VH-VL binders against Small ribosomal subunit protein uS13 (rpsM). Designs and how they scored, part 27

Target 1, 118 residues: Small ribosomal subunit protein uS13 (rpsM), of Carsonella ruddii (q05fk2)
Amino acid sequence: MNINICGVLISKKKNIVFGLTKIYGIGYSMSLKICSKIENFKNKKFKDLTNEEKAKIENFINKINVENNLKTIIKENFKKKLNLNSYKSLRHKKKLPCRGQRTKTNAKTRKKMNHEII
Below, E stands for the ipSAE of ESMFold2; O stands for the ipSAE of OpenDDE; V2 stands for 0.75 times the mean of E and O plus 0.25 times the DockQ between their complexes.

## First folded at step 11 (VH-VL; framework fv_oberotatug)

Design v3 (from v2 with light chain A50K; at its last look DockQ between E and O 0.39; V2 from the best seeds 0.00; counts 0 for: pae E 4.5 > 2)
Fold by ESMFold2, look of step 11:
Structure v3 (fold): chain C 118 residues (1-118), chain A 124 residues (1-124), chain B 107 residues (1-107)
Amino acid sequence: as target 1 above (118 residues)
Amino acid sequence: EVQLVESGGGLVKPGGSLRLSCAASGFTFSDAWMSWVRQAPGKGLEWVGRIKSETDGGTTYYAAPVQGRFTISRDDSKNTLYLQMNSLKTEDTAVYYCTTGYDSGYYEDYFQHWGQGTLVTVSS
Amino acid sequence: DVQMTQSPSSLSASVGDRVTITCRASQSIRSYLSWYQQRPGKAPNLLIYKASSLQSGVPSRFSGSGSGTDFTLTISTLQPEDFATYYCQQSYRYPWTFGQGTKVEIK
């Protein structure tokens, strides 16, 4: 079965460090940083997470997305004079649905109940 | 229709043992995490513990007052949850409910389904 | 352990009244709170999950609100069948814990 982390479905049998790398913008070193606050994280799978631990992970990811979106806005201000846009910087904005996705996935999960984690 | 039916309650002296059973039907029991919740007569609800599905490792967690005395187990071939209660104390007197938050393909952290309970009385 | 404190412990109200029950957690539980109704002599049944989501089949006169440490269950127009005890429960941190209950009596 799957767990929903910030709108991304991940097998609950996956190790949390490797599983978080399925989320856009999160590489192995960032996943290690996120998971380091979880006790015994190196051997922990998503099926072993408590609701508190899941919330810690999602809060950390959401903080990263907010910080990256702010950096993109600052870079856009510097490029405004040159009328230059970067495909990659615009994609960082799309990673902010974590909080919005949680709200919408609650509604979708209620209606379907098959693939989304509450 | 989801149904949970507890049995095995009764009168036991302090220090005794008792095993409760919960017969489950109407859902895929082997995919579900199961819990026991108890209620002393005239008192509130108290979570006793839970057991994960076998696919999630089958591990248990217990509330402190019962740790080391109670054992939750399951038999998926019989769709049955068990509570083995050892070294019973008078404060264990309660109605014991079998509960699950199973929903189609998801494990819930709240209890959607409850049995009607079985009374355990621990007294001299 | 997360302690859940309900208030009031009991109340008496008339049919048609708006009834409000509060639940306070000893630490933030985000929105990992559920509400249960227990009618006399019956098993509990789920009303609200995730603080504000209405369980399927529960009348719309029931609603939940709050996050963090302070939560509220509201019955907008009390009915005779709502004579029951109501419990909140947190599922944020093990052990999962219940509030001590609020008994609602119909005058």
Scores: ipSAE 0.216, ipTM 0.701, lowest interface PAE 4.5, mean pLDDT 82
Fold by OpenDDE, look of step 11:
Structure v3 (fold): chain C 118 residues (1-118), chain A 124 residues (1-124), chain B 107 residues (1-107)
Amino acid sequence: as target 1 above (118 residues)
Amino acid sequence: EVQLVESGGGLVKPGGSLRLSCAASGFTFSDAWMSWVRQAPGKGLEWVGRIKSETDGGTTYYAAPVQGRFTISRDDSKNTLYLQMNSLKTEDTAVYYCTTGYDSGYYEDYFQHWGQGTLVTVSS
Amino acid sequence: DVQMTQSPSSLSASVGDRVTITCRASQSIRSYLSWYQQRPGKAPNLLIYKASSLQSGVPSRFSGSGSGTDFTLTISTLQPEDFATYYCQQSYRYPWTFGQGTKVEIK
């Protein structure tokens, strides 16, 4: 069975710290921070969460940018970067590496990428 | 269609015991949490207790007035929920409802489905 | 325990009226509030869950609002079948608790 955390389905069998990392924008460090207020959170699974604890988690997540909101922000930031007259902007427009990497024989991955997602 | 059918109600003396059953159908019983809610004659609704699915650990929760006297259990092979009531008191007189939070494959912590109820009367 | 207090305990209304019932929690329960309807001699039915979500099959004339401690159930246009007792219930913290009920009677 799954639990819905802010629109993301997570298996109830998963540890809450590791399970929250399924949400885009939440890494291990952030997950620890979110769960730190929950008793015995290190060994707790989603199936063991009370509604009060779930609410605490959701309240925290709702205050940060995750999932589609974060993706949108990243896209917007990238678009802004492309409109700048900088070396990096030029390289991005040309679909080339930005950090001085060799392009004669390598950089096939970069040359195919239209968008960068962190 | 989800169906819950309670049985086992009747007249019992104070201090006596009674076992209620709830037969469930129309959904995957083994995945669902179940609860009992009671209603004294002419009074409001009172939560009695809850049992989670075995997958979720089968944990039970009880209201204070019935703690230590009532036991909720389930038999998934029979799609049946039970309420064992011991040391019954006159205050336990009520219609007892079986409830679950199943809806269209989802389980939520709300009483989405109710049985018709079974009457338990505790009287000397 | 979280105490749930409904107001009013009873009210009289006519068909077509707008009816509003309130429920107050003794502490914040976020949005973990449900509304139930119970007709005489029948089992309760779920109307609203998560404070404002309409249960499938429930008429749109029913609506719920609120968060934290104060909640409201509204019937926009009362119908004959709506004369019943209504209960709020919190599932935020154990033990789960109900309001005392609000009886909607015919004027």
Scores: ipSAE 0.702, ipTM 0.873, lowest interface PAE 0.8, mean pLDDT 93
ESMFold2 (binder alone), look of step 11: mean pLDDT 92; pTM 0.945

Design v4 (from v3 with heavy chain T55E T59R; at its last look DockQ between E and O 0.28; V2 from the best seeds 0.00; counts 0 for: pae E 5.7 > 2)
Fold by ESMFold2, look of step 11:
Structure v4 (fold): chain C 118 residues (1-118), chain A 124 residues (1-124), chain B 107 residues (1-107)
Amino acid sequence: as target 1 above (118 residues)
Amino acid sequence: EVQLVESGGGLVKPGGSLRLSCAASGFTFSDAWMSWVRQAPGKGLEWVGRIKSEEDGGRTYYAAPVQGRFTISRDDSKNTLYLQMNSLKTEDTAVYYCTTGYDSGYYEDYFQHWGQGTLVTVSS
Amino acid sequence: DVQMTQSPSSLSASVGDRVTITCRASQSIRSYLSWYQQRPGKAPNLLIYKASSLQSGVPSRFSGSGSGTDFTLTISTLQPEDFATYYCQQSYRYPWTFGQGTKVEIK
């Protein structure tokens, strides 16, 4: 039925380029860039991916999320310098979807597992 | 609790055919991906192949030594996995295990449950 | 194909010993590695999945570690029932492959 990619459930029957657009912040152009590392990606659905191919996709997404988190932290630090009222929110922001998604399905405490990518 | 029971092993001459069955119970067989793993006498474990659930396309995958000669199939109405072995060779002599990882959730890439195995001997 | 190499191929140990078995993949398999125990005359049993997760019902003296290419299985205090052959297995890419096995014998 569904596959978990960076914490987002996507139908296994969906084409990988189109399906990745269901992840917040990933549009069609970015999805094409991500999938371009997969052979024959235009014909592949999520159910056709190997664990290696899935790992390539999730690694790319994780790299994007790390860069976005850094940009957000810099912007909020700049806003804090101007207003000094946002410090509490910066200290406790949750992890990136890819890295923080393990809290939904902790592999060390339950047998049901999602794909967990760096 | 999960049970897997293989049957159909025996003695066969090179070039012959044999069909193995694996009767499954204690889980929703139609949701599970199923695999065959073999072990030649005195040797280590070797993955033979797998079949995905019908919902996931029912696709089969095989190790190179058996590609084109072995066919994995399933009958979900009977909770039974099959291995059709054609053009058998002496190097196919092994105990054949039926395996699944169904009750561990989404990853059926490791083998939580094993049958007792059935011996196939290919000898002149 | 991903080749899995276990070390040692066999070892002799006494009850109570700490035993460490290593498994090396010919290329990165991230954490898609599992460990199995096979007692003489029996089917294999899953011990460890996802490199370090302990299968339900497996004694806590078993542990796994590693990622990428280098993995270890540790038995902290060997028990009489642990004399068996141990296999690692990768599920990162087809074909799935096992290590050649490590036989743990009584000394």
Scores: ipSAE 0.072, ipTM 0.664, lowest interface PAE 5.7, mean pLDDT 81
Fold by OpenDDE, look of step 11:
Structure v4 (fold): chain C 118 residues (1-118), chain A 124 residues (1-124), chain B 107 residues (1-107)
Amino acid sequence: as target 1 above (118 residues)
Amino acid sequence: EVQLVESGGGLVKPGGSLRLSCAASGFTFSDAWMSWVRQAPGKGLEWVGRIKSEEDGGRTYYAAPVQGRFTISRDDSKNTLYLQMNSLKTEDTAVYYCTTGYDSGYYEDYFQHWGQGTLVTVSS
Amino acid sequence: DVQMTQSPSSLSASVGDRVTITCRASQSIRSYLSWYQQRPGKAPNLLIYKASSLQSGVPSRFSGSGSGTDFTLTISTLQPEDFATYYCQQSYRYPWTFGQGTKVEIK
């Protein structure tokens, strides 16, 4: 069975700290911060959460940028960067590395990568 | 279609015991949490207790007035919910409903489905 | 325990009327509030869950609003089949508790 946390389905069998990292924008450190107010959170699984505890988690998450909202923000920021007349912007437009990496024999991944940051 | 059918109600003397059953169909019973809600004649609704699925630990929760006297259990192989009522009191007189929160393959903490109820009368 | 208080306990209305029922929790229950309708001699039916979400199959004339401690059920245009008793219920904390009910009667 799954639990719905702010629109993301997570297995109830998962530890709450590790399970929350399934949400884009929540890493381990942030997950620990979110769960720190829950009693015995380190060994607690989603199946053991009370509605009160779930509400605490959701309330915190609703105050931060996650999932599609975060992806949109990152995408918009990247677009803004591309519109700048900077060296990095030019390198991105040309699908080349922007940190001085060799391009004669390397940078295959970058050369194949579209202007997608997600 | 989800169906819940209660049975086992009847007349019992104070101090007596009674066992209610709820036969469930139309959904995966083993994945579902189940609850009992009762309603005294001419009165409002009162939550009695809840049992979670075995997957979720099979934990039970009870209202204070029935704590220690009532026991909720389930038999997943029979798709049946039970309410064992001991040391019955006159104030336990009510229609007893079994309920669940099944919706399109998901189970939410709302009483989405109700049985028609079974009447329990405790009287001397 | 969380006490749920509905107002009014009863009201009289006519077909076509706008009806509003309120439910107050003794403490914050966030959005863990449901509304049920019970017709005479019948089992209750879920109308609204999570304070404002309409249950599948329920007419759109029903709506719920509120968060925290104050909640409202609204029937925009009362229909003959809407004369019934309505209950709010919190599932935020055990024990789960119901309001005392609001009986909507025909004027």
Scores: ipSAE 0.670, ipTM 0.868, lowest interface PAE 0.9, mean pLDDT 93
ESMFold2 (binder alone), look of step 11: mean pLDDT 91; pTM 0.935

Design v5 (from v1 with light chain A50K D93S Y94T W96Y; at its last look DockQ between E and O 0.38; V2 from the best seeds 0.00; counts 0 for: pae E 7.4 > 2)
Fold by OpenDDE, look of step 11:
Structure v5 (fold): chain C 118 residues (1-118), chain A 124 residues (1-124), chain B 107 residues (1-107)
Amino acid sequence: as target 1 above (118 residues)
Amino acid sequence: EVQLVESGGGLVKPGGSLRLSCAASGFTFSDAWMSWVRQAPGKGLEWVGRIKSETDGGTTYYAAPVQGRFTISRDDSKNTLYLQMNSLKTEDTAVYYCTTGYDSGYYEDYFQHWGQGTLVTVSS
Amino acid sequence: DVQMTQSPSSLSASVGDRVTITCRASQSIRSYLSWYQQRPGKAPNLLIYKASSLQSGVPSRFSGSGSGTDFTLTISTLQPEDFATYYCQQSYSTPYTFGQGTKVEIK
């Protein structure tokens, strides 16, 4: 069965540290930070989580950008970058690598991408 | 559609025993946390106890007034929840409701679904 | 145990009125608060969960707000079928506890 953490369904069978990484914007390091206030958090699964502990997790997550909010921010930042008259913006507009990579025979992946996060 | 149907209520003397049943349908019972809530005549709602799913440990929790006297159990093969009531007191007189928090493929601790209730009367 | 206190215990209102019911917890329960409606001779029905989320099928005239210790149920425009008893319930910690109820009567 699943537990709902801030709109994301996670299997109750999963360890809370690993399970939280299913949320976009939460990696392993952030997950450890979120769970550090929970007793015995390293070996705890979602099925054993109390509502008090769940609330602690949710409170932390609600203070950071995750999921659609984070995706929107990234998209907006990328659009801003494209509006700049910089070398990187020109390369992105042309769907070319922006870090000096060879383009004569390589860069097929970049050339077909419409959007790049990093 | 989720359905909960309580049965087993009736008249019993103080010190007696009674077993209530709740037949569940319309959802995956084995995954559900189930609770009993009671309501004395003309009074408010009172949580009696809860049982977790077997996958979540199958642990039970009880309100203080019924601790040690009542036992909640489940038979997943029959989609049935039980409430064994021993050493009944006059204060246990109430309508007993079976409840669950099923929503959109997951379960919560709030009570989304209720049975019609079954009346238990403890009187000398 | 967390104690839940509703106010008022009863109120009289007319069809079309705005009705507000409050619930206070003895300690912070974050957003783990639900509201139920119970009509005479019927089982309770869930109206609001997680303090402000409207249960599917419940009319939009019902709304919930609050966090921590203070919560509010609002009926924007009272309808004839809304005359009932309302209960708040915390699911933050066991034992789960209900408010004493608020009876909404016809004026």
Scores: ipSAE 0.480, ipTM 0.840, lowest interface PAE 1.5, mean pLDDT 93
Fold by ESMFold2, look of step 11:
Structure v5 (fold): chain C 118 residues (1-118), chain A 124 residues (1-124), chain B 107 residues (1-107)
Amino acid sequence: as target 1 above (118 residues)
Amino acid sequence: EVQLVESGGGLVKPGGSLRLSCAASGFTFSDAWMSWVRQAPGKGLEWVGRIKSETDGGTTYYAAPVQGRFTISRDDSKNTLYLQMNSLKTEDTAVYYCTTGYDSGYYEDYFQHWGQGTLVTVSS
Amino acid sequence: DVQMTQSPSSLSASVGDRVTITCRASQSIRSYLSWYQQRPGKAPNLLIYKASSLQSGVPSRFSGSGSGTDFTLTISTLQPEDFATYYCQQSYSTPYTFGQGTKVEIK
C-alpha cells in the first residue's frame, strides 16, 4: 500500500528516512534532517505517520523547493549582468507541487521552468 | 455494492452499557479504517473514534467525551465493527453511524460510506 | 483540537440561485477538509474531499475551494433536492471535527 508525499507514491512499509530519498532532490542527509523533527523517527515507517506529521514533512520539502528556486533566481540575476536573461525560470515559484499532485499541470510547468535557463 | 448496517441500539439508563455492531459488505473490510460518528437529536455530527486496519497497526483513537468509556474493536473474519459503550450518560443519546473511507487509495479519514444509523437513548 | 466554524448557520435561497457556505478552521489544516450533505431523516453523504475533489456520483453543481483555514462549498444552481444541512470536517489531526452545520432552506 502507498502513501502520497508531495505527489510521490511511497510504500507505507518503508522506513521514513529511506523512503523520502525517493523524492527528487532529497538525498539521505537531507532526509535525516527532515525526519529529525519527528519523534522516534529512526524506527518509524510511513504507515505510522499521522496526517500532521505528514504535513510537517511536506512543508519542509516545500520550503526546500522554494529556497532552490531562489538560488535559480540569483543565477538568473547574474546572467542578466552578462546580458543573458531568462524570465521563464521565475514563473513556476507560485505553483509548487506540494500544493497539489506532482503529476498535475502546475507540477509539470514547475519542472519545465526549473530546467529552462535561458 | 458497499453496505454498512448498524445494530444494537436501544433504551438504557444512565450508567448502563450497550454494544453496537456494524455489519460490512461489498468491500475489503480488513483493509479499511473504520469510524463511529454520532448525532444527538437535532444536533450536528460528532466524530466518536476510529480504528485502523490491522495492516496499519490496528490502533484506536477516541474523542475526549468518550475516552475511557467506549471501546472500538473489529472482527475481520466476520466483517464486523463494534462499539462497546460503558458508563453511558444522557449526553450519549444519539444516532450512531458506522463510517469508512475505504474507497480512497490513500486511507484518508474522510467518510465515503455511511450506514443508516442506530439510535441509542440514555434516559434517566 | 481543531475547531471548525461554518457560516452562515442557515440560509434561504431560491431554486437556481448560487449558494456559498464557508468553513473556517482554528489552525491550518492544509487541504484536509471534506464536505457532507445530510437530507432530513437520512445519513450524511460525502460531496467533496481534499477541499476541492468532487466525490464520484455527486452532481457537478457542487464545488469546493480553499486551503489553510478558509474553505468554501458552492452550489452553482440550487435544486429542490439540495434542501439539506451541510457539514465540513477536518481530517488533519485527531480528533476529527465537524463544523456545526449550515441549513439550506428553499426560498
Scores: ipSAE 0.013, ipTM 0.647, lowest interface PAE 7.4, mean pLDDT 81
ESMFold2 (binder alone), look of step 11: mean pLDDT 91; pTM 0.941

Design w1 (from t5 with heavy chain G105L, light chain S31Y Y53T; at its last look DockQ between E and O 0.03; V2 from the best seeds 0.00; counts 0 for: pae E 11.4 > 2, placed apart)
Fold by OpenDDE, look of step 11:
Structure w1 (fold): chain C 118 residues (1-118), chain A 124 residues (1-124), chain B 107 residues (1-107)
Amino acid sequence: as target 1 above (118 residues)
Amino acid sequence: EVQLVESGGGLVKPGGSLRLSCAASGFTFSDAWMSWVRQAPGKGLEWVGRIKSETDGGTTYYAAPVQGRFTISRDDSKNTLYLQMNSLKTEDTAVYYCTTGYDSLYYEDYFQHWGQGTLVTVSS
Amino acid sequence: DVQMTQSPSSLSASVGDRVTITCRASQSIDYYLSWYQQRPGKAPNLLIYAASTLQSGVPSRFSGSGSGTDFTLTISTLQPEDFATYYCQQSYDYPWTFGQGTKVEIK
């Protein structure tokens, strides 16, 4: 069975600290911060959460940018970067590496990428 | 169709014991949490206790007035919920309802289905 | 424990009336509130869960609103079958608790 945390389905069998990392924008460090107010959170699984504890987790997450909101912000930031008159902006527009990497025989991955997660 | 049928109610003296049963059908019993809710004659609803599915650990929760006296258990092989009532008091007189709720996606903790109830009378 | 207080305890209304029942929690319970209807001599039926979600099969004249501590059940146009007792219930924290009930009687 799954539990819904802010629109993301997570297995109830998972540890809450590790399970929250399934949410885009929440890493291990952030997950620890979110769970720090929950009693015995280190070894707790989602199946053992009370509604109060779930609410605490969700309330915290709702205050930060995650999932689609975060993705949108990243996209917007990237678009802004492209509009700058800089070397890096020019390289991004040309879908080329920005850090002096060889392009004659390499950089196939970069040449195919339309978006970067910064 | 979901059906919950309570049985085992009756007259008992103070200090006595009684075991209620709830036969469930129409849904996957083993995946569902179950609860008991009681209602004294002419009074409001009172939550008695809850038992989670085995998948969710089978944990039980009780209201303070029945803590230590009542025990909720389940037999998934028989699709049956139980309420063992010991050391009964006159204040325990009520209609006892078997209840369950299930939502696969968002919210599970509501009493979606109710039995018709069984009357327990504790009197000297 | 979370105490649930309903208002009013009873009310008289006529068929076709708009009826509003309120439920107040002693502390914030977010959206973990359900509404039930109980007709005389019958078991309760779920009307609303998660504060505002209508249970399948329940008429659209029923609606729930609110979050935190204050909640409202509304019957837009009272029907003859709606004369009953209504209860709110919180599932935010154990023990789960009900309001004392609101009896809707015929005027």
Scores: ipSAE 0.563, ipTM 0.830, lowest interface PAE 0.9, mean pLDDT 92
Fold by ESMFold2, look of step 11:
Formats: C-alpha cells, structure tokens, sequence
Structure w1 (fold): chain C 118 residues (1-118), chain A 124 residues (1-124), chain B 107 residues (1-107)
C-alpha cells in the first residue's frame, strides 16, 4: 500500500524520514528537517501518519519548493548578467531569498555571507 | 535578530519555589519549540525539558531529575517561555538557559539560539 | 536514557594543533548529534548539527563526522579563540542528553 505525498507514491511501510527522500530534491538531511515537526518522527512510518501530520509534511515541502524555485530563478538571472557583463559582474550582489519570519532573521550578516556562491 | 532574555533567577532556600521567564523576539515564537538547559557551576550542560508549539500539540517533556517538580509553560501572546520550579534542591543550583532551534528550516531539537542565562542558587 | 560519553574530559593543546574530540552514544542515534562550543562565562554556541553539517558562520577548521554510536569533532588548526569547552548532544530519544564536556586548555 502507498500514500501520496505531494504527488509522489511512497510505500506506507517506509519510515517517514527515508520515504520522503523519494521526492525529487529531498535528501536525508532535508527529510530530517521536514520531519522534525512530527512527534516521535524517528520511529514513525507513513502508515502511522495522521491526516494532520501528512498536511504538515506537505505544507513544509511546498514551502521548501517555493524557496528553491525562487533561488533557482535568482541564480539563473544572475548567471545571465554575469555572462553578458563579465567585467562588471564583480559588483553585482545576489539578493537573499525573501520568505516569512522563519527565513528572515536578524542574523542577516552571518546568513548573507554563508550564501555567497561566487 | 533572534533574542532570548532570561529573568527571575536568584537565591532561594531548599524546598522553595522560583519562576523563570524568557522573553523572546526576532522570530515567530508561536511556531517554535522551546527548551530549558541548565549548567551547575563548573559543570556540564543538562537538558531540563522542552515545550512544543501549540500547533504541534503544546506538550512538554522533562528530564528525570526535575519531573514532577518543574513545569514549562508558554504565553504566545507575550512571546514568553516560563519555568516554574517547585521543591527546589541544592542540586538545582545552576545557570538556566532558554534555547531554541528556530532559525528557518532547522530542527527545534538542536539549540541554535541561547539566552545569556539566569543564575538560580539553592542554598540554606 | 541515551548516555553520551566524551573523550577526553580535558586536554592541553597549542595554537596550530589538530584537536580531535570523540563522543560515544550508549545506543545508535543515527545522525541526531550536535556539537556546541562554550567559552568561559558565555552561553554555548552551535558548531555542528546532524553529525557533520557545519552551522552557518562557523569556521571551516571545524568538522564533524560519524554516525550510529561514534562521533568525532575535529579542529584542524587550533586558534586562540578555540580554547573552550565542547559538548556533544543527542536528539534521537528523550530525554535529550549532553556529553559531560571536553575542556580544551592552553598548554
């Protein structure tokens, strides 16, 4: 038996941490982050998941997918500018993703420096 | 900027009671799991307990030495975490830290943010 | 309860030394292990989470490894600001527990 998580069929017998890795773009580290909101998540299988817990997981995945899509769009636009204006691209600064309070903290100085990719 | 500020520490006799507060700012407190961690003078860190967000059930869990004597609570309208300590023992003498892992998508079960701590001294 | 045992309990080292601290869990905790640094008179700060993931802003001379029961924190080239006490902490099972600490002192 299978459960549908964000359009991906996953065996109900799988542990939720391992099972979420079947979703494109979600590795074990990200799956751990998603599942941390679930009581006793480390021992829980999809068959034990309540509808409320399923909704939490799906909402969290959708939040991550929006952030990743935004980051991808920003990176691609930045790469286009870098390719067209190579000598001036050193001045161009990558804008940090804008999300709700959970992704916007007053520790922005540390976070901005850790997002440097070029 | 995430900020956690503990208050309410002081000197108390064995068998007494004390209530600690932790004022939180810079994040959505109502979404966060919160913990208390303590450190006896010259000793290591000891997890005291945690309280989940209300959306995750609002339940508490306590380390064995404090079970039945300490109560963790939260007031989301005031962004404040509380620790009610009853039947205090000399072994409860410690700096008490308010902690959370609420910095975006990371687990609340590791401690990314710490207050500076408040000292509780239990002595006759 | 999951017991966390750090080794050594203290060590003396010089600036530039490679320092290795180990943490052993009394049962498998998979990757649910974090490392903290505490300078004297200060609150702890997070170095490593999920056994090997470096927290943002932590210098790359810090690294974590291991899974299951045996974990290692390594400081590749000790700096003056690294003289502190280090703690591991498991979050696999309640109660969440810390190791007893490893004090890194100047030789």
Amino acid sequence: as target 1 above (118 residues)
Amino acid sequence: EVQLVESGGGLVKPGGSLRLSCAASGFTFSDAWMSWVRQAPGKGLEWVGRIKSETDGGTTYYAAPVQGRFTISRDDSKNTLYLQMNSLKTEDTAVYYCTTGYDSLYYEDYFQHWGQGTLVTVSS
Amino acid sequence: DVQMTQSPSSLSASVGDRVTITCRASQSIDYYLSWYQQRPGKAPNLLIYAASTLQSGVPSRFSGSGSGTDFTLTISTLQPEDFATYYCQQSYDYPWTFGQGTKVEIK
Scores: ipSAE 0.005, ipTM 0.587, lowest interface PAE 11.4, mean pLDDT 79
ESMFold2 (binder alone), look of step 11: mean pLDDT 92; pTM 0.945

